VHH binders against Mitotic checkpoint protein BUB3.3 (BUB3.3). Designs and how they scored, part 5

Target 1, 314 residues: Mitotic checkpoint protein BUB3.3 (BUB3.3), of Arabidopsis thaliana (Mouse-ear cress) (f4i241)
Amino acid sequence: MSGDRLEFENPIEDAVSRLRFSPQSNNLLVASWDSYLRLYDVESSSLSLELNSQAALLDCCFENESTSFTSGSDGFIRRYDLNAGTVDTIGRHDDISTSIVYSYEKGEVISTGFDEKIKFWDTRQRESLVFSTDAGGAVGCVTVSGNNLVVCVDASMHIYDLRNLDEAFQSYASQVEVPIRCITSVPYSRGYAVGSVDGRVAVDFPNTSCSSEIKYSFRCHPKSRNGRLDGVCINAIEFSPCGSGTFVTGDNEGYVISWNAKSRRRLNELPRYSNSIASLAFDHTGELLAIASSHTYQDAKEKEEAPQVFIHRL

## First folded at step 5 (VHH; framework vhh_7nfr_2)

Design c10N (from B1 with S106N)
Fold by ESMFold2-Fast, scan of step 5:
Structure c10N (fold): chain B 314 residues (1-314), chain A 121 residues (1-121)
Amino acid sequence: as target 1 above (314 residues)
Amino acid sequence: QVQLQESGGGLVQPGGSLRLSCAASGFTFSSYAMSWVRQAPGEGREWVSSISWSGGSTYYADSVKGRFTIARDNVKNTLYLLMDSLKSDDTAVYYCAKHSYGLPWNRFDYWGQGTQVTVSS
């Protein structure tokens, strides 16, 4: 195992859904199916907050150092006051809410759900829901990059312009021809890196006018070592924010691998974790990588370790 | 062809118990993780419980922990949900779902037709 294991007041009792670093500090959010949102100060190695939300938490995001949000298995969107240690519901989807991100450009939280809706929330208003639109299908993953919102439906990216939500989304077929499991924006680029359910990574550029940017795809992993029909799912993909052109992948068999996006070469493989990799997050400097070793509800091993979160220093 | 058939639902009084079953066919049941998902009247779907391919790992929503038990019989290709201490809030249609990849709610290959559970006096 690589990295320092985080200690929590109450052990994580169910799968970790998402890790998110603050964009300005070493504060880390841990959202898990055991209904807890945890805030950990990695710099001081201390648990800052642990709050029971009454439902499994499927995704989380920061607005600022004192405010965060989650999406839940019950469809509710929750807002947390991280200083007061309180949680309130601001609205809900008509089905399980699977993803949540914050748009700093709009000042709004954006969520998706199994109801195939994208909902926009402004907590400065009495009624927080300001807009709702169709995702065009079941959403696998979501990312926001500047004024672009990307919602992945099967193997396609549905791209929305946050400056004009009255316009229909633009559809872009990814180079992977199987469902996309995870997505991240490429720093200093108009590109997106995606991980597929069968172990493939693709770097896609929806703008057909890209002259310096090279599209590619490759298999990170073959089919499962046990010869299952399923391939090895890439559960997490993240670019280093420091401009090194390095990204990391985390897969369902417990491997964390770093890659050079320009040369397409494997740079390093961390010693295998005892459980699947559920989530990865870089801190704002790119010097720390948070790693969730946790079941993802796919082909769990018979003797699984309890969910754990590690901090690896780069 | 993949098929999932739920049974065992019904009307029960608060504090009562029910055993739900899901008969699976058309795929290698022992190779896949399985889940139970429910939908209450006027509400969205809610994940309830999941079980690994071997039955060695089980996971529960906080609302049902300590009251529900998920189990499987890989010889009979059957998934079970044992429901104890039922509450009115457990009233829902319960669906059996097959995992292939991703999170249970977004990457189910197949859902069953569901079985209605009603908890009321």
Scores: ipSAE 0.006, ipTM 0.341, lowest interface PAE 9.2, mean pLDDT 82

Design c10Q (from B1 with S106Q)
Fold by ESMFold2-Fast, scan of step 5:
Structure c10Q (fold): chain B 314 residues (1-314), chain A 121 residues (1-121)
Amino acid sequence: as target 1 above (314 residues)
Amino acid sequence: QVQLQESGGGLVQPGGSLRLSCAASGFTFSSYAMSWVRQAPGEGREWVSSISWSGGSTYYADSVKGRFTIARDNVKNTLYLLMDSLKSDDTAVYYCAKHSYGLPWQRFDYWGQGTQVTVSS
């Protein structure tokens, strides 16, 4: 295992869903199925906040240093005051809500759920729900980049223009042609990187004719090295924010690999973690990588060792 | 370790009733949505019913609506399926399933051993 293991007052009792660094600090959110949202200050190596939310938490995001949101197994969208240590609900989906992101361009929270809805929330209003639309299918993952919202349905990206939500989404078929598990935007580019359920990565450029941006796909993680019938799934993909063109991938067998996007060359493979990689997050400098080593219950035979969060220095 | 143990199956005549139970351990039962899935001889698995973590929302396949009721006891970590007006087409092994996250193409990520329900005269 690589990196410093984080210590928590209440040990993480169930799967980690998401790790998110603050865009301006080394404050790290840890959302987990044990119902806790944890805020960890990586600089001081101390737990800042630990809030029981009464439901398994499936995704989280920052609005700013003092405000965050989660989506939950009960469908509720929760808002956290990180300074006061309080949580309240702003609304809900009709089924499990699996993804949540914050749009800085709109000043709105955007969530998706098993109800196949995309809901937009403005917490400055008395009634927070501003807009709701159909996702066009079951949503696997979501990202927001500028004025573009991308939701992944099977092997397709459904792209919404946040400036005109009255227009229908544009559908773009990914090069992986297999269900997309994770997505991230490519910094300083109009591109998106996706990880698939069969170990592939694709870098796609929807709605661009730029010849300097070459789309590609490759098998990033090989078929199971450990004899699993289901193969490997890329659970996490993240680009370094420093503009180096480096990205990292994490799979359900505990491997974390770093890549050069321009050369498509493997840069480093960390020593294998004991559990699946559930989530990866770069800090705002790109010098720290947070790694969640956690069962994800993707495989009935998966080891159910206690979840751990590590900080790896690059 | 996650463990799901189904019970309550058996042989019953058409029009009869059965109550299935699933004892859950190794995870925080009250935090997860749960489902019942069945597999008839020679067929693939068919989703039957789901219940939210709190029990506040329930969902049913069209083939069982009005006949089956899903329920849970979060104190006892137990999931139930109350089956009324059973038909021969309900003959199957019934599995308790825990919901998966982050994999919408694979809604359920753990199965118990199952309990056999046979509806015949």
Scores: ipSAE 0.013, ipTM 0.353, lowest interface PAE 8.1, mean pLDDT 83

Design c10R (from B1 with S106R)
Fold by ESMFold2-Fast, scan of step 5:
Structure c10R (fold): chain B 314 residues (1-314), chain A 121 residues (1-121)
Amino acid sequence: as target 1 above (314 residues)
Amino acid sequence: QVQLQESGGGLVQPGGSLRLSCAASGFTFSSYAMSWVRQAPGEGREWVSSISWSGGSTYYADSVKGRFTIARDNVKNTLYLLMDSLKSDDTAVYYCAKHSYGLPWRRFDYWGQGTQVTVSS
């Protein structure tokens, strides 16, 4: 509904799990349940690469312009050579791997899974698995910010100090008090913004003894506007990287709303997308927002239209 | 269209056995983890068991460990729950569930219609 729709030679045939912009370019990574990892050059509006991974892909991340990783429904962690167009497995969880992030501070890939494990991988080593620890429950979402790894279990954040993994995690109960669906770090802050399964956003500061920032939570997306008795789930939350204090949220009914974090005011609501918002991503400048309009299988009555990715100019 | 259809429930005496089946269609069954969830009369839904996409990993609620076995047949697109040494506390409607986003709370996007299991003397 808003923005330029990306064209793919072969349509995306199943749910989009994650959109990730390169930290240095307009290259966009698209991970989907149809088993493909796609690399799209947004500047030239062309598909650069698509690689069949033989399993639904649940999350993805960049290490650099030529290397990316995915977590899969089969538990495998895959590494992609984006220049050569090849994919290799580097290791495996004992169940579905739900999330994957890259730690630039450690030079390691960090993955989580339904097996309740957090696994650390260093692909410069022949045996890539470096460390494995317990998440304290089934993990729904993960973010890394500096030396802090935050793993969300139900309504709690489990915080790990990447400099001291021998210590047990610290548990922090989020202000939303219902399961956390998505998380992102707040730029230039020690805070984290979370989206809940019932339409709430909270900004929390779990691993700090002193904070000048104000904690808050609010119902970000109203109860269903389309006649559902259930609440609306926030599937995606992302902060603009430019330091404006702006963040965006996307829900399972196709609404994308932008917010000013400091004033807590709603800035804009885009015209409704035809399907759930599965993922949102800002480019490195904060001027482009990638939006995945895709079924998420959260509602049995949801239409399974071909997923679409849009680029909205801010 | 995702469809899950359970069968195999019924009335059984304490100590008896039942085999539940779930026929799956409308998605690539072999790519998803599957679960059994039950709801006893007057209670909320309780997760019973999960199985990974390949069947290589299985997980059980403490209340059913050693008595129930979850299995899958990826050629037939069918999920099974083999229930031995049934107790009156196992009386519930049993649902086949497909895993979806938001797994920390064991949330599932599709449930079947359910099959009633009654354990009574």
Scores: ipSAE 0.007, ipTM 0.280, lowest interface PAE 9.3, mean pLDDT 82

Design c10T (from B1 with S106T)
Fold by ESMFold2-Fast, scan of step 5:
Structure c10T (fold): chain B 314 residues (1-314), chain A 121 residues (1-121)
Amino acid sequence: as target 1 above (314 residues)
Amino acid sequence: QVQLQESGGGLVQPGGSLRLSCAASGFTFSSYAMSWVRQAPGEGREWVSSISWSGGSTYYADSVKGRFTIARDNVKNTLYLLMDSLKSDDTAVYYCAKHSYGLPWTRFDYWGQGTQVTVSS
């Protein structure tokens, strides 16, 4: 296991769903199934805030240093005042809400749920639903890059132009051709990197015909090294924000591997973590990588360690 | 070969109760989280409930919370859904599903025929 383990006032008692660094600081959000949203100051190595939300939290995002949001198993979208230490509901999905992102371009919170809806929320108006549209199927993962919202349905990316939501989404078939598990935008590019349920990565450019941008896919995590019949799933994929062209992947067997996107070569493999990798996050400088070692309910054949969060220095 | 065999569905009046069962074979049942998913005629798939591998954690769709209880018996390799206070909107084919990868991104594979639940007067 690499990196310094974070210590919390109350231990994390159920799966970690998401790690998110602030875009401007080393403040880290930890959203977990034990109903807590935690804010950790990595610079001072101290827990800043711990709020019980009364439901398992499945995703989280920052609006700014003082405001964050979560999506919950109860369908509620929650807003957190990180200075006051309070939580409030702003609306809900009819079923479990699976993802939440903040669009800095629109100034809106965007969420998805098992109700197959994409909902847009005005952060200035409590419980105000601005817009709702169909995702086109069961959503696996979502990302926002500039004016583009990408919603993954099975092996396809459904791309929405946030400047014109009156237009139907554009469907793009990913090169992985199996369900997409995770997605991230490629910095300084119109591309997206996806991780699949069978250990593949694809880098796709759905909104460009430019030949200088090369699409590729490859099997980056091999079939199970530990005798599992179902193989490995890439649970997390993230690009370094520093422009190095480096990305990291984490799998359900506890492996974290770093890659050079241009050369498509493996750069490093960290010593295996005791649990699945549930989430990965780079800080705004790209110098720190947060790693959630947590059960994901995919496979519990081994004794599961309590969920842990590590900070690895690059 | 993964096999999931659902049973226990039927016709019931509004306000009634049913117990669904799913017999699992072909994999190590005690190592996987399990879910119930339903599909009404002409509608898409709707997730109903999930249970962790140990049974220590359970999760419910808002539409069924307080009325349905998910349970498992790891010795008998059987998943259960106990349905109380049934409504006409609960009419659907109910499928037992094995989790293939992490929550909330779990893909649901349907290996059984499902069991029909009809709630009508």
Scores: ipSAE 0.013, ipTM 0.343, lowest interface PAE 7.7, mean pLDDT 82

Design c10Y (from B1 with S106Y)
Fold by ESMFold2-Fast, scan of step 5:
Structure c10Y (fold): chain B 314 residues (1-314), chain A 121 residues (1-121)
Amino acid sequence: as target 1 above (314 residues)
Amino acid sequence: QVQLQESGGGLVQPGGSLRLSCAASGFTFSSYAMSWVRQAPGEGREWVSSISWSGGSTYYADSVKGRFTIARDNVKNTLYLLMDSLKSDDTAVYYCAKHSYGLPWYRFDYWGQGTQVTVSS
């Protein structure tokens, strides 16, 4: 394993759902099934905030340095005042809310849930729910890039134009042709990189009218190195924000590998972590990688030891 | 060799109760989160409830919250769904599901015929 292990006031007692760096600082959010949202200042190596939300937290995002949001197992969307250390609810899905992202273009929070709805929230209004639409199926993962919202349903990307939500989504079949587990936008590109349940990465360009950008896919995590029948799942995929064309992947066997997107060649493989990789996050500079080593309940041989978060310096 | 065998369904009047069971074999049951999923005639699959590997965390669809209870017995490799105050809208085939892609519990593998629950007078 690699990197400096983070110390928390209370140990993380259940699976880590998501790691998110602030887009402007080394502040890191840690959302976990033990109901805590934690804010860690990586620069000073100190825990800034630890708030019990009274429900397992499945995803989180920043609006700015003082405001963040979570989606919860109880369906509630929560808003956090990170300076005051307070939490309140802004609304609810009719079922477990699985994903949450912030659209800087719209100034709105966007969430999805098991109710197969995509809900849009504007906290500047007394009643925050602005819009609700159908996701077209069970949502696996979500990303927002500029005016595009991408919701992954099985092996397909459902693409919404945030400037015109009255129009139905556009469906795009991914090159991986198996369920998509994770997605990220490609910096300086109209492309998206997806990780599949069987160890493949694809780079897809659903909104490109020009064919000058070449789609590709490859098996980046081979079939299980430990003899599993269920295979290797890519749980996390993230591009370096510095424009190097580098991305990292993390799998359910504890491997973190970095890749060159242009050549599709492996650049580095970190020493294996003791548990599945649940989440990866680059800081705003691309010099730090946060790694959550946590049980994900994907394998019968997975150890249910305490989750750990590491900071790896590139 | 992974097998999930559901039982306990049947015909019941509105307001009645049923207990569903799922016998699991061929994998380490205590290491996986488990769910109940149902499918009514002419409709898509609907998630009903999930339980973590230890039983320490349980989750319910809003349509069944307060009426259904999910439970597990890791010694007997058995998953349960205790259904109270049954409504006609609960009529469906109920499937026991093993989670394959982990959290947030959006991918299920299920095997077997399911168990039919019919709520009618």
Scores: ipSAE 0.018, ipTM 0.380, lowest interface PAE 6.6, mean pLDDT 82

Design c11H (from B1 with R107H)
Fold by ESMFold2-Fast, scan of step 5:
Structure c11H (fold): chain B 314 residues (1-314), chain A 121 residues (1-121)
Amino acid sequence: as target 1 above (314 residues)
Amino acid sequence: QVQLQESGGGLVQPGGSLRLSCAASGFTFSSYAMSWVRQAPGEGREWVSSISWSGGSTYYADSVKGRFTIARDNVKNTLYLLMDSLKSDDTAVYYCAKHSYGLPWSHFDYWGQGTQVTVSS
């Protein structure tokens, strides 16, 4: 394994769901199934906040340096005051809320759930729920890029224009043709990169018709093991924000691999982590990569190491 | 709606065998990894076994490895647990669980009603 291990006041006692860097600083959110949202200052190597939310947390996002949100296994959407160290609920889904993102273009929180809903929240209003629409199925993962919201349902991307939510979503079948596990937007492009449950990556351009953008897919681990294809679930995919066209993948066997999107070639493979890679996050400069080494209960539970978060310097 | 229906439990003597089944509906079964989780009287939930969406990868808790086999039939939308060399410690209610987002098995809200396995003489 690579990188500096983060120290917390209380050890992480259950799976890490998501790592998110602030878009403006080296503040890192760690959301985990042990019900804690943790805020870590990577620059000073210190834990800033550790707040029990009383429910397993499945995803998190920043609005700004003082405000963040989580989606929970109980369906509740929670808002955190990171300066005061307080949490409150702003609303709920009728089932597990699987993903949450902040739209800076709209000034709204967007959440999804197994209730097959996409809900839009504006915390400046007395009643925060602004809009709710059908996702077309149980949502696996979500990304937002400018005015485009993409939700993944099985192997399909459902694309919404945030400027015109009265229009039906555009459905696009991904090149992976198996369930999508993770998604990220391609910087400075109309494209999206997805990771699948069987170890494939696809770069898709669903909102382009007659452009020079080239769609492709490949298996991240094409080498066979014992005569079998080495295809394992890709839990995390993230593009470097520096515009180099590099991205990283994290898989269920503990491998973090960096790739060149243009050449589709492997650039680097970090020494294997003890647990599955549950989440990856670049800081705003692209010089730091946060790595969550955490179980997913798909491997033998009794042989798992405790969840850990590492900072790898690029 | 997601529905999971477990069956095949019962009373068996130590050293005996049972085959559990889980009939799945309300979702695309072949697209999800599936698990078996058990809960013994007065104890917490214990993950037993998992199988990948294709059936190409299987995982077992140390307590059952070598004795239990997990299998799936994606045409019939059915998950199986083949239990051999049963011990009194295997006495529990066995639940079928659907994977999503790498969720820990202790937090699945879509478990079926369970099927009781009792190992005693």
Scores: ipSAE 0.006, ipTM 0.263, lowest interface PAE 9.4, mean pLDDT 81

Design c11K (from B1 with R107K)
Fold by ESMFold2-Fast, scan of step 5:
Structure c11K (fold): chain B 314 residues (1-314), chain A 121 residues (1-121)
Amino acid sequence: as target 1 above (314 residues)
Amino acid sequence: QVQLQESGGGLVQPGGSLRLSCAASGFTFSSYAMSWVRQAPGEGREWVSSISWSGGSTYYADSVKGRFTIARDNVKNTLYLLMDSLKSDDTAVYYCAKHSYGLPWSKFDYWGQGTQVTVSS
């Protein structure tokens, strides 16, 4: 395993769902199934905050240094005051809420749920729910890039223009042609990188007819190294924010691999982690990579080891 | 939304066989790992078997290994459990469970109503 393991006063008791670095600091959010949202100061190696939310937390995001949000297994969307150490609810899905992202362009938090709804929340106004629309199916993952919201349903990207939510989404079939597990936007590009359930990565450019960027797909994680016949699932994919053209992938067998997006060459493979890779996050400089080694319940045999979070210095 | 409908249970003598089915709707069945879990009278839930999204990997509890076979048909959106050499201790309500994105079967009871298997000794 690589990197320094984070120390918590109270250990993480259930799966880690998401790691997110602050946009301007080395503060790290850790959302987990044990109902806690934790804020860790990576610079001082100390736990800053630990808030019980009374439900398993499935995703999290920052609005700014002092405000974050989570989506929960109970459908509630929660807002956290990270300075005061308080949590409140701003609304609810009619079923489990699986993903949450913040749109800086809209000034809104956007969530999805098992109710197949995409809900838009503005905490500045009375009654936070401003809009709700249909996702067009069961949502696997979500990302926001500029004025575009991308919701992945199976192997398709459903693209919403945040400037014109009265229009129906545009559907784009991904080059992976198998279900998409994770997605991230390509920095300084109109493209998106997706990871599939069978170990493939694709870089796609929906609704772009003229571009200097080249679409591609490749199997980046080999078929299982540990005896699985159907290969590995890419659980996490993230681009370095520094414009280096580097991205990292993490699979359900504990492998973290870094890649050059332009050349499609493997740059580095970290020593295998003891459990599945549940989440990956770059800090705002691209100098640090946070890695969650946690069971994901994709393999019935994963339940033996407590979740761990590592910081790898690049 | 997500709907799982179990069937195929019933009364059977020790040493007999049963085939359980789970019809899935409301989600893309081929994208998710699936499991069978059971609950005997007065007992907690016990994981029985799991199958990967493609059917390429299968896993079994030690208590059923060699006797049960899990299978899936991604065209028909159906999960199966083939049970051979049934024993009285296999008596339970059997539930099929969806391994959703980030969601374990053990955190949510079940998505279906279950099917009763009774092995008379």
Scores: ipSAE 0.014, ipTM 0.401, lowest interface PAE 7.3, mean pLDDT 83

Design c11Q (from B1 with R107Q)
Fold by ESMFold2-Fast, scan of step 5:
Structure c11Q (fold): chain B 314 residues (1-314), chain A 121 residues (1-121)
Amino acid sequence: as target 1 above (314 residues)
Amino acid sequence: QVQLQESGGGLVQPGGSLRLSCAASGFTFSSYAMSWVRQAPGEGREWVSSISWSGGSTYYADSVKGRFTIARDNVKNTLYLLMDSLKSDDTAVYYCAKHSYGLPWSQFDYWGQGTQVTVSS
């Protein structure tokens, strides 16, 4: 397996949901179903926090170096003071909350849940919930890029203008035409890259007139190397933040592959990890890749090992 | 070839109890999270409860929390739903569902025929 394995005070006892690097440092959040939010300082190779949240954590995000948020299986949206090591709740979905992102443009936390709602939270207000709207269906994944929020419902991207939430979302059908599993924004572009449940990647440019950008879709992970009839599920997709046009994908069979977006050529494939790839995250420089090797409750033909997190140096 | 066979439904009075079972075959049951999903007449599908592959984590919709218990037997490849304090709003066809996409849990595949639960006087 590639990379340095992270050591934690308590081993991760259940699935890893999400890895998030700080946009400004090598601080890494690890959110997992064992109810812990962990903060790891990759530069010093030290665990900063292990904080039990009393519910499985399904997604996480940074507001700044001292404040983070999680969405939970109990529907609660939690805010963490990373310096004090404390947690409080700011609000709740009517069912499991599956995704959470921070909008620096709005200064708001944005979450989605099984209740098919998108909720907007401003923690500077006494009542944090500022807006709630319908997602238009069951939400698979979410990303925010500038003033655009993209919510994936089945094979479609629902695009919201954060400057005008009174307008209905714009629907864009992805070229993959099967459920979207993961999404990321393309740096220095109005584009989005999505990974599908059958091993495809599409790079799409909704609401852009830029003629230099080319839409495409391709099967990026080979058909199963472990006896699955169709291609494997792309669980994670992330663009390098340095503007190189490089992205990485991780699948449910433990493969991490890097790609050149312009040429659509495979650049590198890391030695297979013991578990499915649950999450991938680049640090702010693009020189480090965090990799969560963890069961994901998908079709697993192999016995999965205990969850582990690795740092691969690029 | 995934096969899920539900059983245990029936007619009960409000406040009554039922135990649903789901026999699974055609896949490695112990490697998957499992869920119960219901559909009331004229309504869409509603998620009820989920259990992790090991049985170490369980999750419930707010409408059933404290009344229903999900359990699994990985040796027998069987999923259970123990329903207590049943209400008329619990009337629905209950389906056993396998997760195919991992997180988020809203992405279920329904393979069972379902079992009818009717709560009425």
Scores: ipSAE 0.012, ipTM 0.312, lowest interface PAE 8.3, mean pLDDT 82

